VH-VL binders against C2 domain-containing protein 3 (C2CD3). Designs and how they scored, part 5

Target 1, 169 residues: C2 domain-containing protein 3 (C2CD3), of Homo sapiens (Human) (q4ac94r1171to1339)
Amino acid sequence: SSGLLDVGLRYRRSPRTAEGVLAARTVSISVQIIRACGLQAAAKALAEREPALQFSATVGVNASVTTHLSFLPQGEQRRTHPVACSFCPEFSHHVEFTCNLVTQHCSGEACFLAELLEFAEVIFAVYHENTKSASDIISIESCKEYLLGVVKVPTKELLIKRSGITGWY

## First folded at step 17 (VH-VL; from t05 with light chain N53Y)

Design u04
Fold by OpenDDE, fold request of step 23:
Structure u04 (fold): chain C 169 residues (1-169), chain A 122 residues (1-122), chain B 107 residues (1-107)
Amino acid sequence: as target 1 above (169 residues)
Amino acid sequence: QVQLVQPGAEVKKPGTSVKLSCKASGYTFTDYYMHWVRQAPGQGLEWIGQINPSGGYTKYNQKFQGRATLTVDKSTSTAYMELSSLRSEDTAVYYCARVPYGYRLFGAFDIWGQGTLLTVSS
Amino acid sequence: DIVMTQSPDSLAMSLGERVTLNCKASQSVSSYVSWYQQKPGQSPKLLIYGASYRATGVPDRFSGSGSATDFTLTISSVQAEDVADYHCQQYYNWPYTFGQGTKLEIK
């Protein structure tokens, strides 16, 4: 009932710059958020317990998508621009996450990114934003975002597929 | 009703290991992160680590120097924290807490267990 | 690690007074700050997330504000049931860290 999200993931090596050893120690995870569909069903389901969504569930939602890599901190989260009044929003959003090849935050002294990707996920969260409340600076509660659905894409296939991961989820 | 259930107390000697449990109910276990936080008597809260039950990814506070191991049993919706090489300084209440995937909520602990008092003494 | 420093360490207020609790981050944490209430002998309870958003079931007298490094939890009119320890937390970067806590008592 949460709908579908069309996304693409790619593993890319970071270019080496003449100045920095750091470039050689990082890679990029490229994320493309293309479009969503079936958000009306999600909105209707949520509207059963959130009356504030009843109108949007009939007319259209203002959808945005957050992207989070499970092994990165929350501060690295990215968000698309909102697409207004649609149950099938087209985002055409592209973002790259810089990742260290080696990290010391694993259970051992050092972990390689490949080890992390085996168990990691890219988490997409689709939200509805109430436009009527966006202009209201006085009431913080009026700016509530409603979670329509969550998509989790395992990153393990990035280790074996050079073409990346694409599809509807 | 959403709840996290933990045992009341554990008593251990220095140098030993303990495995604490946290049983989740009332929600889909794999749709939330599970975190562990401890609180020494009269002290503040200290973050131990995170596990994603769906994928199995774990993140630890380096302060524990690999002494902590987080695991989950999906079949029983139970999270575990094992702490080895116990010290007297490890005496604390250990909490499990879930974290949703929400934009602003992600990283906030919305539901907590009642905590397990771990006493480490000779 | 990002250090979260709360102030004051403790305070005693009269019923109905406005209470202001502060939390300062050693570096910018954007708005990735949460506040928790912990009553004696109980687990922490989420009050505020995202620096200024009230969690479900939290009374309107509680509010959060701030960004970057300076954050504030405000109780517009303190009640007897508000006696507790209050903790701020950042979840901007690893490791997640908490303040040392502020103890609120009623005179």
Scores: ipSAE 0.484, ipTM 0.852, lowest interface PAE 1.2, mean pLDDT 90
Fold by ESMFold2, look of step 17:
Structure u04 (fold): chain C 169 residues (1-169), chain A 122 residues (1-122), chain B 107 residues (1-107)
Amino acid sequence: as target 1 above (169 residues)
Amino acid sequence: QVQLVQPGAEVKKPGTSVKLSCKASGYTFTDYYMHWVRQAPGQGLEWIGQINPSGGYTKYNQKFQGRATLTVDKSTSTAYMELSSLRSEDTAVYYCARVPYGYRLFGAFDIWGQGTLLTVSS
Amino acid sequence: DIVMTQSPDSLAMSLGERVTLNCKASQSVSSYVSWYQQKPGQSPKLLIYGASYRATGVPDRFSGSGSATDFTLTISSVQAEDVADYHCQQYYNWPYTFGQGTKLEIK
């Protein structure tokens, strides 16, 4: 709860492809994951129940961030590369989600992406993964993710702000 | 202690509706997705849908779109699944299950309720 | 819909034997596969997520492997308490789907 994530979100129309006309009009949601800070408090809280985190909570975590749009399935999530041994990682990561401007509901009725964005969220999960050590054979079977925090950014302001949404969360 | 508590059984007649409850405890209710899955007697598991308690966004298996409605009550940490126009083939155990955020774990059901047996017969 | 097909449908094993359960997806699901243990009369319990990662509290004798379409759950030395149905599930795309299950029994 004391960590922060610096992100930027933009909504823009996709240009036509070199191959011509799309079957449906598309837009892109551009996500920048710039950096995080304050991760030590989260790591220390986890380490109270997870002995495997004791060292990382003292010296730095190997942080990565996933990005999920609430109206897309889990397979569409995106992931930064990890930043090793830091409580204030700099990701400088950019990802684009290409979405149809008009989509069909499961009920068959068409809807605009703008209607989805009114109630949707962009969800960021910040997590640590242990690194493998050549001298630490015991860690070879315990490489798992440890969730440090979740950031949820409502998307409705994308419809208003021409330059997008930027800030710390 | 993290748990999802469901009523044990419900008996309904065809053509009616049922609203099943799932009370969460031991964790922050809005920090996890809630899903519903059913299992007919002697058969496999079938996904019904999901709800994001923080924003209320829902996604349904299209087989249940228009019949199933997922809702939450944040003040009581309770999820609900309403199923309308019941048929005998809706007889099944209905589970609620939560999904944590993360990377590889995101989408797996880490905690399940004990299930409610719904029997639909005349 | 992505179809998950498990094999075998059932299996009877002696204590201490190695068990291999298979799950095949009708299209690539990356590594977004989980495995559940369901004992008679109980709800499912998560064993494996992300194809190969053990959930908290799951014994080391359980392991998972695979990617894309072919997935395996292995029990290295079967115990009496492992009598259950085992389900695989993909969570790559909606609707999320399960295999039909494999019933494991001890002779």
Scores: ipSAE 0.711, ipTM 0.859, lowest interface PAE 1.1, mean pLDDT 85
Fold by ESMFold2, look of step 22:
Structure u04 (fold): chain C 169 residues (1-169), chain A 122 residues (1-122), chain B 107 residues (1-107)
Amino acid sequence: as target 1 above (169 residues)
Amino acid sequence: QVQLVQPGAEVKKPGTSVKLSCKASGYTFTDYYMHWVRQAPGQGLEWIGQINPSGGYTKYNQKFQGRATLTVDKSTSTAYMELSSLRSEDTAVYYCARVPYGYRLFGAFDIWGQGTLLTVSS
Amino acid sequence: DIVMTQSPDSLAMSLGERVTLNCKASQSVSSYVSWYQQKPGQSPKLLIYGASYRATGVPDRFSGSGSATDFTLTISSVQAEDVADYHCQQYYNWPYTFGQGTKLEIK
């Protein structure tokens, strides 16, 4: 067993003016999802409530990871391709979110991205997904996603660290 | 036994405020988003906003013009929605509903409270 | 705001008939659509998520389909317990919005 999910996060910082604001109108948040490990424990815990998972909990899960930024709607989430039958999958996945500095706010109040990142999180959901079979129309549990774990990384460090945030979580 | 428990009814005068509660049980409170949705009598469902209990980040429907405030108390696994400057058109059933993390399920309301009927009248 | 428009507004069906309910989004919502059943005096219950995936415990007679803007909920053989209002909802973008509902009755 080691870390649950190995990720990297990077925020492109613009030169600051005397007003202390970002000069760019849009910014990028780059997310790298490298690998996971230790997924068997999560799969076994789920199998206690879901007998359909008992096989996968012994041989390996079909893992995928979604990435959600807490200040973006759920529809903006991104996902890796699944890695079949493993408790320590290698994803080697890279995604980039392009964010507008001003229009990240749903109320009538304007909000700068830097202010938003102070309180926001990058959220990773690791899940197992059964493959649909020829018997899907007659099966009680034909096909669904099973959440294995959630990793939350606060974004405030992106405002300071020029090389970004990386490591196991 | 996963459930969201809400008080049955509240009666308020226009111009006042109300703070509605939603007690969660049977699951890890900080592992799900909490949303609030209302339904005026005989009408459709309207999304009010969401809160992430772990980080506290909130997002509101602009229609509420900053009148709604979502909070949580992690020690009691309770979510709150405060609605200020009440108007008669705020009369509705107010539901809390949770959203799981995941992929296709992320954003769907998988468990709902039974709702609190708020009546706003003179 | 993304408007979700349901049709028909209401319908009455005989037991065992096939029912198709429609929901149209004013712009693409990918497959981020859910369907809820709401019986009189009750809170909504999740039936379908991701346009086509049945929630746990939902009978096989319920199915969903569609993507982008056009979505359907199908009940293959309607039963008396299916008398309810049915709502579609998009969760692609804020604010998350619901259709106005379709009332299903048994005749």
Scores: ipSAE 0.705, ipTM 0.853, lowest interface PAE 1.2, mean pLDDT 84
Fold by ESMFold2, fold request of step 23:
Structure u04 (fold): chain C 169 residues (1-169), chain A 122 residues (1-122), chain B 107 residues (1-107)
Amino acid sequence: as target 1 above (169 residues)
Amino acid sequence: QVQLVQPGAEVKKPGTSVKLSCKASGYTFTDYYMHWVRQAPGQGLEWIGQINPSGGYTKYNQKFQGRATLTVDKSTSTAYMELSSLRSEDTAVYYCARVPYGYRLFGAFDIWGQGTLLTVSS
Amino acid sequence: DIVMTQSPDSLAMSLGERVTLNCKASQSVSSYVSWYQQKPGQSPKLLIYGASYRATGVPDRFSGSGSATDFTLTISSVQAEDVADYHCQQYYNWPYTFGQGTKLEIK
């Protein structure tokens, strides 16, 4: 009933060598977006206020997922390819985020790194978007994105296991 | 109906602080970023910062770093912006505005409060 | 900071005329640009997001275009209720920044 997103998240510090001191200042986050499910309930709830979604809520949505790290700017967001006409899309999408440490009112990288990772989030937005057709006359909101759900994963949990995620609102 | 409700006006003396409120209604408060933007009389718009209501993570315009503090109260769906060490050039209308998650819309301010006029004068 | 420069600063138009407002970014912002209408005494209202996507409830006479550094807002046939200040904004990178605005008046 409630929508779910199946993701794999991995956290890596850059490897250290005897000479590679600068590499210790880079954080890599690997994100795998596998699939979603249960999207029909979200689409139906949204269609109560969005007439353009009535058909898609019955037959399937054209879902995409964006990935945003709360400590990176908007230009660093990534998105999957869309998967057409499904309530349980398979994305099989992989992204890597490489970021530099940024000092804010802290001395040294260790202080900011610890604060950043303990309170930040990886945020996934699942949305529907109509596909373009040169001959499709019945599309009234052809380019509009419709948010189906948001999933937030605290970065502190990236260090233990791939997590299951719940909460489509 | 989605609304962001702000008090109409505040008057403060230089050197003091102010805490402005923004009451959200008609949507799930933790599903949107909250931003603050100000507009001095006859001037353009200036971004102050943002807060993620669910995790509390904030980002500030460097100009306001150290003076501005953004907080939320999830139980009342209210966002707050505190500005310290006030000076006369802080006289402006202060808006709260929300940002939806998504793709192309993520970062655009889709709903604005009506603004609070802050006057800082001796 | 990414500087957004709008032109013209102001203009006066007759009803029904076509209006083009320009916004230039000091570096590429991809398509992460929004446009706002601010009527006298009111808060800004979102018109365009993603450079070219019309927000819900915005009349069809408003359109946006551009990418990278050069962006335009077009009003195909200006109406009396379009008297306002118009602001462009980039949301590609922090801090988010606005253009200085363009004031549209009716002759």
Scores: ipSAE 0.665, ipTM 0.833, lowest interface PAE 1.3, mean pLDDT 83

## First folded at step 18 (VH-VL)

Design v01 (from u04 with heavy chain Y57W)
Fold by OpenDDE, look of step 19:
Structure v01 (fold): chain C 169 residues (1-169), chain A 122 residues (1-122), chain B 107 residues (1-107)
Amino acid sequence: as target 1 above (169 residues)
Amino acid sequence: QVQLVQPGAEVKKPGTSVKLSCKASGYTFTDYYMHWVRQAPGQGLEWIGQINPSGGWTKYNQKFQGRATLTVDKSTSTAYMELSSLRSEDTAVYYCARVPYGYRLFGAFDIWGQGTLLTVSS
Amino acid sequence: DIVMTQSPDSLAMSLGERVTLNCKASQSVSSYVSWYQQKPGQSPKLLIYGASYRATGVPDRFSGSGSATDFTLTISSVQAEDVADYHCQQYYNWPYTFGQGTKLEIK
């Protein structure tokens, strides 16, 4: 399946008050998640093995997008609000990731963020939330999510283009 | 059928190196992180590191930094873990395991290889 | 490193009983916790992810709960096939870490 995820990336200096040397040396990576389209194909493909998605694959999915920088902890992931019943959701979501200018290489050596970004990725994952399959209606967090697609964007490319990509895997 | 296939066993001498393989099938190899986890006899699980097959980005447990090297061959959908300067304490079953990019699944190992028993003895 | 501590180390239960396994993190890991079942001679199998979500194919008798530092895996009615080691894992931060495991046996 193929589709479009429209995203943007910007670099900004973090206006943080200096709590320390490292705190004063941070960069904010701004990510904009604008819209997706073509989610029906992904939903239909998934519905072949997930009968619970047959209805949503016809009428529309409840889509949300997670954003993760590959070099940040899992807890730093962010998620858009869900857009209900659409194969072409518009999110207009903004998220910022604070990154230290000096970080640790995978080998344990200190390196600059720029070096890290040369090999890092921004990972976008598009999910469908099936509210009808939720065993507990008390919280949205109890809803079962289904992965519709993943967009992996090298940060190196985003640094140059400062724009998103089309399609997902 | 999603599957990760590993060799059954390796026997090495202390001070040598070993390169373990993990062949993936049944899914798009580059759409999942590949992790390596080991388990010494009668012990718990220990995370070694991860690699993104798409870009080759790696993250290591500091305990193994300098000794462990993760690589992938995208053409064969195979992940590799090389461990150098082997010690007797490295005797363990070594698992490869994939990790989805999902919100709640990211970091969870949803598919595991059968593991390779590495025995390091003089 | 974040330390995951499981309790008890081992337990023996009768068929049909409710089983509760605990996992405590040395610091908050939010809900980024997974549980695995490992039967003798086999690879671990994912049971729970995100602290409370069952993986595909996992029986309804398995449930996960908890947040921040305290997590629980519950088997509502233990079956003979549930004999295994159970591992909790955090994936909030690197390095990923596991508990020491809990061995579940049937009386």
Scores: ipSAE 0.212, ipTM 0.698, lowest interface PAE 1.4, mean pLDDT 87
Fold by OpenDDE, look of step 21:
Structure v01 (fold): chain C 169 residues (1-169), chain A 122 residues (1-122), chain B 107 residues (1-107)
Amino acid sequence: as target 1 above (169 residues)
Amino acid sequence: QVQLVQPGAEVKKPGTSVKLSCKASGYTFTDYYMHWVRQAPGQGLEWIGQINPSGGWTKYNQKFQGRATLTVDKSTSTAYMELSSLRSEDTAVYYCARVPYGYRLFGAFDIWGQGTLLTVSS
Amino acid sequence: DIVMTQSPDSLAMSLGERVTLNCKASQSVSSYVSWYQQKPGQSPKLLIYGASYRATGVPDRFSGSGSATDFTLTISSVQAEDVADYHCQQYYNWPYTFGQGTKLEIK
């Protein structure tokens, strides 16, 4: 199964804030998550293995998208708000990742952000949240999420493109 | 069926190198990160590193000081870990494990290989 | 590196008892913690991810809780097949790190 995720990526220097020097040493990678399409095929595929998804695969999924820069800690990933009961959700979500111009997260040596971006990726993952799978609807922790698809965008493309549509599986 | 298959055992001498394989099947190889974790006899688990099979991006535990090299062969859906300058302390079971992308699952190893026992001895 | 410390190192329980395993992080790892079960001679098996989410196929007697630095794996009613080593893991930041493990035995 395949679908499309419409995203925009921008690279910009962070403005100086009153907090001074740290802002000058960082840049922001702006990510816009616009919409996803074709989620029904993915949901149907999953429903073959997960009977709990049969209903959602028919009427619509509760979709959210996570965004992660591969060179940042996993905890720095972001998530859109969920769009309920849709196979073509529009998120209109904006997130900015603050990145240090110089880091020591590459090979133990100090490296520039440009070096990281050359080989890094922005990873998008589309999830369905199945609230009906939880015995206790009140508990968010009891909700189960299902991966519908993943989109990986090389960060090197930030130097070339401001937006793009990418297929996911 | 989703599975990661590893050779059963390797025996090496100190100072040599070993290249361990991990063959993936039952899923799209490039849609998951591949991680390597080892476990010395009677000890806990130790993370070695990870690779994105799609782009080849890697992250290593600095403890290995560049001794570990992770690679993939997309055509055969096989991940490799090469460990050089082997020491007796490298004796362990080496696991490959996949990690799905996602908010809550990212970083959790949902599928493991059966492990390869590496014995480093004179 | 973030240090994950499990407690106790080992415990023996009677069948049907409630088992509580603890894992403490040296710094906040949010909810990016997983628990694994490893039976003798086998590879680890994912039990809990995201601190509190049960992996597919995992019996409902297993549950995870906690946030920031303190995490718990609970077995509501321990069974004979639950004899294993249990490992906690953080994946908030690199390098990923595991606890030293807890050995669970049945009396």
Scores: ipSAE 0.040, ipTM 0.650, lowest interface PAE 2.2, mean pLDDT 87
Fold by OpenDDE, look of step 18:
Structure v01 (fold): chain C 169 residues (1-169), chain A 122 residues (1-122), chain B 107 residues (1-107)
Amino acid sequence: as target 1 above (169 residues)
Amino acid sequence: QVQLVQPGAEVKKPGTSVKLSCKASGYTFTDYYMHWVRQAPGQGLEWIGQINPSGGWTKYNQKFQGRATLTVDKSTSTAYMELSSLRSEDTAVYYCARVPYGYRLFGAFDIWGQGTLLTVSS
Amino acid sequence: DIVMTQSPDSLAMSLGERVTLNCKASQSVSSYVSWYQQKPGQSPKLLIYGASYRATGVPDRFSGSGSATDFTLTISSVQAEDVADYHCQQYYNWPYTFGQGTKLEIK
């Protein structure tokens, strides 16, 4: 894949006040999605297989980024707003994931969050939204999304680094 | 050209264990999650678990309560599912299935193996 | 666990007819629903993901709709090659769960 994504990850033990008593059993993983660059190469490569993307590959993509913590279910995924017509979109997006300190292990046994983070990843997926490819342009659900790239950031460093994880990926 | 290749069949006795293989080809093995799904004869599909080949992270259906173990060999692009303490109810076709990363797509099985028929009988 | 219930269990249709398959979730799964086609003796094939998005190579006659708890797979004009079992799946939460399947036959 080509392109880079500037992101930041922080592990926060401070409970969210909004969660009340459950906050004592939860922590937050803060994710910052700052910007992407070099998306044109990815778009061009994809355009070879998807002619509908030829125009966007030349003028700019409508990029959005999804964030997924590998140890959370799909329903917990977050998505940025799309940045229109850019190969270097600036998102300036912040999202927090509430994580239970204790959850069920794969085997059904109790598992601490630290154990999960040792092998977990934060997965960023960069998408292009193409309304022209939609069979029904009046429905957002009919719009086709194209995956431009995926970034995987291991979370194990969150256990060690108080400053979190930052950089281009 | 993307494909998942599985052995055709396995026959096991109750109480034993089996290790099923799933060889991936035609794509970057570590860029997709690998899931396992089984289908008993004449029944629907049942999700067993998933593994991230990149980091080795796994998630299991609690129904199997540690009987299932998912592993991968990155060097051979092969996923494995070991099922222990076999019982007659484990008789089914076992599929490996690829799951791509994505917002709406992540969790959907876009490529399937042909499945391995596991027969557990005395 | 989220229970996915398909209806009908089976149906027989004439060529060219509109086919509607339903899938209901026991709780909201947003749009994280996929549909699969499984022909006799074959592995499932992805048809629809995200409730309403066609997978690559899937004919236009297949369409998906719905959100939250009620989902529908529609075949606008059923063809002979569409004879198969159809499965819905939620991937909103673990464990991923499937419907019991709908068997489609041609009269």
Scores: ipSAE 0.685, ipTM 0.883, lowest interface PAE 0.7, mean pLDDT 91
Fold by ESMFold2, look of step 20:
Structure v01 (fold): chain C 169 residues (1-169), chain A 122 residues (1-122), chain B 107 residues (1-107)
Amino acid sequence: as target 1 above (169 residues)
Amino acid sequence: QVQLVQPGAEVKKPGTSVKLSCKASGYTFTDYYMHWVRQAPGQGLEWIGQINPSGGWTKYNQKFQGRATLTVDKSTSTAYMELSSLRSEDTAVYYCARVPYGYRLFGAFDIWGQGTLLTVSS
Amino acid sequence: DIVMTQSPDSLAMSLGERVTLNCKASQSVSSYVSWYQQKPGQSPKLLIYGASYRATGVPDRFSGSGSATDFTLTISSVQAEDVADYHCQQYYNWPYTFGQGTKLEIK
C-alpha cells in the first residue's frame, strides 16, 4: 500500500512478409513508465530509519525508476532520468528491449520467448537519489540511492493481449 | 538482523549429489535475488547462478548448466542449490548471497552467507 | 565470459600508507563493478558498488573509481584490520565474474 506506478507494456513482433515469414528473429518489448504517486508514505517510512531523508520526505523526493526484465542480466536494466522534488512525478518515459524470438530456457535449453514470458516479470524499482549541488564537493554519500518501492508485473498477459498491458500497480 | 544461514560442512563421494541450503531471515525473502558463488581452497570466487524467489526464474553459469539446480521455498524463506555428478574439483566453500533491487546497487552482493564447505572425496 | 584481472596479486604495506588495487575487464562493463573484502576464514563483504559508491558501514578510507575496463580500489590510510583478500566483480553480463583477488598484508 505504498505508492503506485502507472505503466504500460507492449509486445511487438517483427513485420511478416507476404508469405508470413518474420522479417527478423527478434521482438520488441516496449515499456512505458508514465507516472507515480503516493511516494510520500514510502519516503516517510524510510526517513524513520534514515535521517538523511527527513527533508525529502516533507518536501518531495528526486525519483527515478529502473526497469529490469527477469530473463535479462542486471546490467541491461534501463533507467528514467530523475524528476526532482515530487511525490507524484511524471516520467513519460519509454524504453524498448530487443529480445531474440528463440532464446535460452532457465535450464539452458533453447526455447521460444513465449515460454519465458509465461513465467517472467518486468520489475520496476522506484528510488530517490540526493541532488548534487554545483558548489558542493562531490561525495559518494551524497549520491546514495534510497529504494522507495518495487513493482513486479507478470508478462504472461502479453501472450494473450496484442495491445499490451496498462494500468496502475 | 539480516542473515543468510548455511550449514558449515558437507562431505560427499564422487558421482553423488548434494543439496545445500541457505536460510534467510530479517528481510522479505521475495524482494531480493539469491545468488550462489563458490570458492575452491586458495582460489578465487566463481558465480554459479541466480534465482528470482518471487517468480522462480533461474540463470546458471554455463559451466554448471545441467548439474546445478537452484530452488526456493518461500514458506520457509530458504534457498537451495543442488549439484549433481560431484567430482573432487567441486570441493569448495559454497556461498549464498543476495542482490537488492535498485540502480547502482542492483547486481552487487550486499549480504553473504557464511558458506558451506563441500568436500568431495572417497 | 568477461575476464576480470586484478593486480597486484599481493602486496605488503606499512600502517597508514595509501594502497591502490587495480582491476581490468576484458571488455567494457560500463560501471557495473563491485569490490569485496574477504578476511581470513570469512565470507566476502561488500565495499564498493557501481565502481565508486561505498556500501553502508564501510569506512571513508575506502574509495573506488573507474569505468568501462579499468577500475581501482584505494585505501587512503591502511589499518591493521584491512589485512584481507580483495576481489573485484563485474555484474554487467552473465556469467558474473570475479578477479582472482589481491592479498593485502601489513609488513
Scores: ipSAE 0.684, ipTM 0.847, lowest interface PAE 1.3, mean pLDDT 85

